# Designs tried in a protein design chat: VHH binders against Asparagine synthetase domain-containing protein YML096W. Part 1

All scores and structures are predictions.

Target 1, 314 residues: Asparagine synthetase domain-containing protein YML096W, of Saccharomyces cerevisiae (q04489r210to523)
Amino acid sequence: YEVTSEIDLNFTSLSEVSKNLYAVLRDSVKKRVESIHPRHIENSPIAVLFSGGIDCSVIVALICEVLQENDYKCGKPVIELLNVSFENPRTGLFPSDTPDRKLSINSAKTLQNLYPNVDIKLVEVDVPYDEYLKWKPFVINLMYPKQTEMDLSIAIAFFFASRGRGFLTSLNGERTPYQRHGIVLFSGLGADELYGGYHKFANKPPHELVEELTRQINNIYDRNLNRDDKVIAHNGVEVRYPFLDEYVIKLSTAEIPINFKVNKLILRKVASQYLKLDGISSEPKRAIQFGAKSAKMTKDGNKHGTDLLKENRN
Structure headers, positions and changes below count from the first letter of each chain, unless a header shows other numbers; antibody chains are not in Kabat numbers.
F, E and O stand for the ipSAE by ESMFold2-Fast, ESMFold2 and OpenDDE, each averaged over both directions (binder to target, target to binder). V2 = 0.75 x the mean of E and O + 0.25 x the DockQ between their complexes.
[cut] stands for letters that were removed.
Atom coordinates printed by the task and the answers are left out, and those that the model quotes come from them; centres of patches stay.

## First folded at step 1 (VHH)

Design b01 (framework vhh_brivekimig_d4)
Fold by ESMFold2-Fast, scan of step 1:
Structure b01 (fold): chain B 314 residues (1-314), chain A 126 residues (1-126)
Amino acid sequence: as target 1 above (314 residues)
Amino acid sequence: EVQLVESGGGVVQPGGSLRLSCAASGFTFSSYAMSWVRQAPGKGPEWVSSISGSGGSTLYADSVKGRFTISRDNSKNTLYLQMNSLRPEDTALYYCAKDLYYDSSGEYWEPHFDYSSQGTLVTVSS
């Protein structure tokens, strides 16, 4: 895949391209929802790996649009939003108090208000630090040959999400245990690689952004997909990647001007204009990470990246 | 507060040359890519050229390649556009811009120019 270096400052073009992207993304989601046996949809929820950010929220909204095309005899279709939050020993924050959990709660409420005909459940997957330490060596073995702290933080989030043990919080604040029932998990993987969205690229000329995004999308099949397949499959879940649809990739790499990808402009435009996700489309990018201080403490120790992971395996 | 002040425009005959300047303030100039964009009478804005924060990389629209040269002086917080072999179709208001689509807060931003900057008018007339 080669990412186009085209630049377009026509404001009308942005709206036209966002309409085309909306249509292609919706078709991608529809294909993946419809590949689930119809009886499964009526009797089994669809799960989504959910951070509350724009990538996964767009996917949830599109799933809701597709599900609303059907008349279900067993009541409302169910979507399980699997939100993983880790206890941060550096900051002392409990999983329920993290900024990421708060973002997820707000985004879930927005989606619930927009789609009252879908039963959207926010499953709060809390990971105490001792649980993280217990499973860390196992996840490191599953994600081999990936050897970075970044890969570990992503892989372990996927592991706990796919395990699906969490809580539902009622309107009065009561938390009840909940176990994932959906056997199909949707992931927002690919959006960062297709649409940019990391602030470090804001001061780069367009050709450097083209080179970086081309590198990222071509590496996704080797780096991210291999890792995620191993970790997610361990818990018996089938994963779907709407952003990695061939038609989505073709449109996104060949036909979307490079300047429409700074801070995910094109994806935020789709979210605000076509999915009414105005509040979510303005949120800053959230990565699947332990708190910045926790990640920094691990790195700022005497071991970093490859050395740390090799030491844990040996 | 980010401020950009363009200057150097004027009336010139076809085949002539002009040098535009943009004085920047309110941000760390050397840390940001800068661009020149233009808006011809009755038309939408058109990107012209971009330069990296260090000045080591440049890009040009096909319509100006080989005729225009973008440069910067980070010690003076100034962006330049040297325009040679000017054509009537180069007639436009010229604006400089800092990372057109980036909001420092990371919020969604629609691409439009800060029209409070006045731009600098270039008229190529025989």
Scores: ipSAE 0.000, ipTM 0.167, lowest interface PAE 15.2, mean pLDDT 74

Design b02 (framework vhh_brivekimig_d4)
Fold by ESMFold2-Fast, scan of step 1:
Structure b02 (fold): chain B 314 residues (1-314), chain A 125 residues (1-125)
Amino acid sequence: as target 1 above (314 residues)
Amino acid sequence: EVQLVESGGGVVQPGGSLRLSCAASGFTFSDYGMSWVRQAPGKGPEWVSSISGSGSETLYADSVKGRFTISRDNSKNTLYLQMNSLRPEDTALYYCARGEYTPYDWLSEDYFDYSSQGTLVTVSS
């Protein structure tokens, strides 16, 4: 794909383009929800990889809109929000202290209030450091041929999140053990590449931004998708990627002005204007390994994300 | 040993000003971006501002933009935060941190990994 969209310095097309993106993204989600056998929806909830941020929250809201179109004889449909947080001895942070956990609690409350006809369960997946150490060698083998510290920090977060062993916290603060039942998992992968979620896009002139976004989009499979699919599939879930829908990609690369992609302006506009996610749409972007605190977990965490894993060396 | 020593906190009336300082030692100061992070009583940490190692790039949280100015003096290994037009909601413990609280273009892999003891700023009348 090549990013060919023009610049709109006066923001005159922002509302129209936002409406078009909302429609195409909703259709993308609808196709993927409807491809799940009806028996699976009644027997197994839909799971979502959830940080509380804009990408996944937009997907959750669209799933809720689609689910509300159907009559359910057994009560409310269930969505499982899988939120992972790591005990990090280097920083002294506990899972309850991670940025993603705090955002997820607030975003889940917002979504549940907006969609009272859907049972939204925030599954708090806490990863103790000892558990991380136990499974680290397994995840390193599973993510091969990816071999960097950064790849491990991302892969281990997806591994534990998709495993879905965690807790539900009641309004009184009581925590009850919970295991994921959903066999289909929705992921926000692709939003950063399509809409400029990485901070490095913010300081680029338009011609460099076009080149960088084109490169990121074309490299999704090798850089992110292949690694994530291996780790998630091992836990017995089938992953769905609404942002990687052919029509979403076509609209995003050809029709959304390039300056609307800096800091995800266009996606934040969809979230606030069409999905009533005002509080979520203003949150800063954080990559999963930083939000869940799976990056730099040892005192040797002075290493760069591109450094090779020692466990893979003879 | 990396050390960050803060000064400049105190009690100030709404609309007042304070300047926080952070003296750094134990590392090559100019090689690292620096950040200010705050934590209000009963709330989680909030990123306030960041500055690149050279001082050429600065970023601010929307809540402080136009009121706060981050700066550094690499010859003195010192980071500053000039706070103007202070509001009661600016009341917090302010921490000097090496690197970025959130990833940025120049320091995408340098996350918040070291902080000071914190300096209390109280805005009340």
Scores: ipSAE 0.000, ipTM 0.119, lowest interface PAE 17.2, mean pLDDT 75

Design b03 (framework vhh_brivekimig_d4; at its last look DockQ between E and O 0.03; V2 from the best seeds 0.00; counts 0 for: pae O 12.8 > 2, unsure alone 59.8 < 65, placed apart)
Fold by ESMFold2-Fast, scan of step 1:
Structure b03 (fold): chain B 314 residues (1-314), chain A 126 residues (1-126)
Amino acid sequence: as target 1 above (314 residues)
Amino acid sequence: EVQLVESGGGVVQPGGSLRLSCAASGFTFSSYGMSWVRQAPGKGPEWVSSISGSGGYTLYADSVKGRFTISRDNSKNTLYLQMNSLRPEDTALYYCTKDFSYGYEESLYGTSLDSSSQGTLVTVSS
């Protein structure tokens, strides 16, 4: 794919481009939902990797729109929002304190209020440090040949999220154990690569931003999908990637002016204009290992993400 | 089994118009992008146009932009190609095809080429 270098400083194309993006994203989600819900199957849960950010929230809203097109005989369709959060001894943070957990609680409430005819469950997947240590060697084995600290921190977050063993918190604050039932898992992967979500992009001139986004989208299989699929598939779920749909990629690379990709402007416009998600945080993307706090778990957490894994770690 | 049946071809004079149709069956039509591909006698296939599942996004080859319009009616499982200002170089056998999914989950939607369809012949002559 080649990312266009076109610039629209007067924003004259913004409304048309956002309308087209909404249409192809909705098509992408519909295609993937309909592959799960044959006409005669009702009330099958759909799982979503959920940080509370705009990428996954857009996906949830589109799933809700698609599900509302179908009549269900005996109840509301269920969406399981899998939000992973780690106890981090280096920082002293508990799972309840992570950025992704706090954002997920607020975003889930917004989605629940917008879609009362869908049973949206926020599954709080809390990972105690001893559980992290117990499963760390197993995840290192699963993610081979990836061998960096960054790969481990991402892989272990996806491992625990996709396991889906967590808690539901009631209105009175009571927490009850919950296990994921959905066998299909939606992921927001691809949005950062298509719409410029990383904070380092804020200061890039247009030419460099075009080069970087082109590199990222063309390398996504090697960098992300190959690793993540091994870890997630082990837990018996099949992943769906709506942002990696053929038409979404074609429109996003060829037709969206590069200046609409600063801090995901175009995606945030779709979210506010078409999905009423303007209340969700506009903050730059935090990678899953930072938002869930699976990175830098020990006092030796000063290691860089590219450092190779060490066998002994307390 | 995916089945695609093209129709609407014929002989037309330069500057004329034709509307091609493709009746689809064997899959959830509205969930897939569709394309028109043509093959002139003795030449390889040339992509002409594509349309997303909902019809909200369309793509055209440079050679047909402004002259051809792709559309679909999902309620009838039918794809269309409106061809205006036809030129002798548009002479070809026209095929419709279900788009391949590109990406990690491609196998979920199938990687197979469309079953052999007969196409519909368009001849532009004066």
Scores: ipSAE 0.064, ipTM 0.552, lowest interface PAE 5.8, mean pLDDT 79
Fold by ESMFold2, look of step 5:
Structure b03 (fold): chain B 314 residues (1-314), chain A 126 residues (1-126)
Amino acid sequence: as target 1 above (314 residues)
Amino acid sequence: EVQLVESGGGVVQPGGSLRLSCAASGFTFSSYGMSWVRQAPGKGPEWVSSISGSGGYTLYADSVKGRFTISRDNSKNTLYLQMNSLRPEDTALYYCTKDFSYGYEESLYGTSLDSSSQGTLVTVSS
């Protein structure tokens, strides 16, 4: 894939491009929902890796639109939003206090209000520090050959999210234990690489942004999916990636001007214009490992995300 | 705390020239792209120009190409905008931002204007 260097300074194409992206994303989600074997549909097969940010919220909204096209004669369909939050000794935050948990609660309410005919369950996956330490060596082994602190922070967040042990919280604050039922896990992976979601892109001139986004999307399997797939597959789920659909990538790289790919501008426009996600589309995105506070979980806060893990050094 | 202080505005006749400055402090200036943004009376903000941290790449709004030149002096932590052939429609409050803007002004770009940025007024009038 090659990312276009086109710049549309007058935003002449913004409306048309956002309409086309919405259509292609909807088709991508539809294909990935409808390919779930019918025997699984009756068992609530759909979960979403949910940070409350725009990427996953767009996916949830599109899944809901696809599900509403179907008739459910014996109740309403269920979607499980899996939100992981770590007790983090470095930040002093408990799981309920993290910014991403607060964002996830608000985003889930927005989605629940928009789609009352879908049972959208926010599963709060709280990870105590002792539990993190218990599973850390196991996750390190699963993510081989990846060996950095950044790799660990991402992999362990996906491990606990995909394991799906958490709580449902009622309106009055009462929490009940809950285990996910979903066996098909939707992920917003790819949106950052396609639409410039990483903070480091904010200071790049257009030609450097074009080169970087091109490199990111062409390398995504080596960098992200091999690590994440190994960890998630251990928990008995299949992961689907709507942003990595062939037609989504082709449209996003070839037909979306580069200046629409700063801080996910085009995706935020789709969310606000076609999905009524205005409140969510205005929230800054944080990477799942930073928002879930898994990054630099050690009490020594001096480590960098690219540092090699001490347990993996020979 | 990031601080950006604009100067060099004033009243000038059509066809005249002005040179704006933006003095930066509180961050590593050479590591950041910078932009100029203007706001005409009664209108929303309009992106004008951006420059990379090294100064090696520049980008201009169509309305100012060929008339305005963005530059920077990293040894002085200062961003500049040379404005030539000024027109009445260039009348605006001009301010600088700490990021390389690609010509989108909505709040979805995050913080493009700092509270320390007061701007400098340019008036092009007979």
Scores: ipSAE 0.000, ipTM 0.331, lowest interface PAE 11.0, mean pLDDT 77
Fold by OpenDDE, look of step 5:
Structure b03 (fold): chain B 314 residues (1-314), chain A 126 residues (1-126)
Amino acid sequence: as target 1 above (314 residues)
Amino acid sequence: EVQLVESGGGVVQPGGSLRLSCAASGFTFSSYGMSWVRQAPGKGPEWVSSISGSGGYTLYADSVKGRFTISRDNSKNTLYLQMNSLRPEDTALYYCTKDFSYGYEESLYGTSLDSSSQGTLVTVSS
């Protein structure tokens, strides 16, 4: 894939481009939802890896739209939002107190309000530090040959999220243990690569951004999918990637001006204009990506995401 | 039409405090995240802080963390930035931004600062 170097300085094409992107994303999600067989609404076949960010929120909204069109005959469809949070002994923060968890709660509420005919369940996957340490060596083995701290951070988050052991919080604040039932997991992977969502893309001139995004999307299988799929598959679930649909990628790379791919501007436009996700679309970016978070969990908190894992350190 | 009007800037000594305000109009204020961005003389724009629509989620640049507090009053359509322990390096023109102009030390490339916003000047000097 080749990322276009076209710049629309006046954003004259923003409306049209956002419309087109919405269309191909909608179709991508629809195709992936409808291919789930058998679709037993009662069995809650659909889960989403959910951070509360714009990527996964867009996916949830689109899934809801598809379900509303097709599944009214079988009762209220269920979507499980899988949000993972880790205990951090350094900061003393509990999983439920993390900014990321709070974001996920707020985003889930927004989605629940937008789609009252869908039973959206936020599954809060809390990972105690001891549990993290227990599974860390196993995850390291699964993600091989990837060996960076960033890889571990991401992989272990996906491992626990996809395992789906967590809690549901009721309106009164009561928490009950919950195990994921979904067998198909949707991921927002690809959005950052397509629409310039990573911090490392910041402050790059257009020509460098083109090069970087081109590299990212073309290497996404090796860099991300290989790692993520292995980890998630261990938990006996299938993962689907709507943003990595061939039509989504083609349109996104070739037809969206490069200046629309700064901080996922074009995706935020789609979210606000077509999915009524104004609040989510305007939410600040996460302060700590999974990679940074995990690196700071250890007492030796000065690890960088790009650091190689030490073979013998638990 | 979206309007953002910053105020509260001034001259303060190092270690001093200021509170900036941003009055918002022309949109449903509570539905949008807001951010503060600053531009020092001779430097590019720098992200300072962001807050979610509900106010339940906040972010800070490392340079201001622990010193600055972002908040909002949705009933008044106003964004705030409490700045404590000010330093000379905090001297800048401060802007409030809506929606797409947020991020953790993100580039403002492609995002237009509302040309109508004049910002509010903060000068920290002995």
Scores: ipSAE 0.000, ipTM 0.258, lowest interface PAE 12.8, mean pLDDT 84
ESMFold2 (binder alone), look of step 5: mean pLDDT 76; pTM 0.766

Design b04 (framework vhh_brivekimig_d4)
Fold by ESMFold2-Fast, scan of step 1:
Structure b04 (fold): chain B 314 residues (1-314), chain A 123 residues (1-123)
Amino acid sequence: as target 1 above (314 residues)
Amino acid sequence: EVQLVESGGGVVQPGGSLRLSCAASGFTFSSYAMSWVRQAPGKGPEWVSSISSSGGSTLYADSVKGRFTISRDNSKNTLYLQMNSLRPEDTALYYCARDIPYSEYEDFGFDYSSQGTLVTVSS
């Protein structure tokens, strides 16, 4: 793919481009929801990898819009938001204290208020340190040929999230055990690569941003998808990637001016104007291993993402 | 299959020079930022230098600024590190690494590295 270097400094195309992006993204979600057997939707939830950020929240909102177009005989359709959080001895944080858990609670409430006709369940997947240690060697084997500490921290987060064993928390704080029932899982993968958003790119000249986003989208399979798919698929779920739809990629790379991708401006515009996600759209980007606190787990550890895994280095 | 093969290490006296090379295969070399990382005996890995995919931008650790020069030849799929004014403290196993995309880290990171090449600075 070729990311356009077109610049629109007067923002004359912003409203039309936002409208077009909303339309193709909704169609992408719709075809992926509709490819699920109707019996599964009526009798089984749809699961979503959920950090509370703008990428996954946009997907949840679009799933809700698509589900509301159908008539269901018994009860509300169910969406399971799978939010993972780690006990981290190095930082002293409990799962309830992680950035992604706090954001997910607030974003889930926003989505529940916007879509009262959909039963949106926030599944709080808490990972004790002993559980992390138990499964660490297994995940290292699953993620081969990836061999860095950073790849492990990302892979282990997706492994536990997709496994989907967690809790539902009521308004009075009561926690009830819950297990994922959905066999189809939606992921926000691709949004960062298509629309930018990481703060370090806010001050880059346009040509450098074009080069970076072109590199990101063209290498997404090798870099992200191959690793994540192996780990998630092991838990018996089928993953859907709405942002990686051919028509979404084509419009996003060819027709969106590069300056609309600073801090995900175009995606935030779609979220606020078409999906009423104003409160969510202001939150900064955070990678899953840092939001869930699966990175740098040991108290003695000054491990960096560049460090090779001890078990695989020898 | 991503493969990175380093060469050019050896034994050199303090004040000497060495040029390291890294031959890359199994991916589109010109699409990735590349880095050099080293690990001295008894210490953890230390990032040394990075170069952008086009070669237009370079970054260096304070310990090597003014002494080391990173470069690349995208037509040959090769990364280089020219090391001048070498010190005993530069003794380490040097690794060539493919950069991690910005969307996946708060820290500077690499998704692939190789076996490394040994540089020993001693008399």
Scores: ipSAE 0.000, ipTM 0.162, lowest interface PAE 12.6, mean pLDDT 77

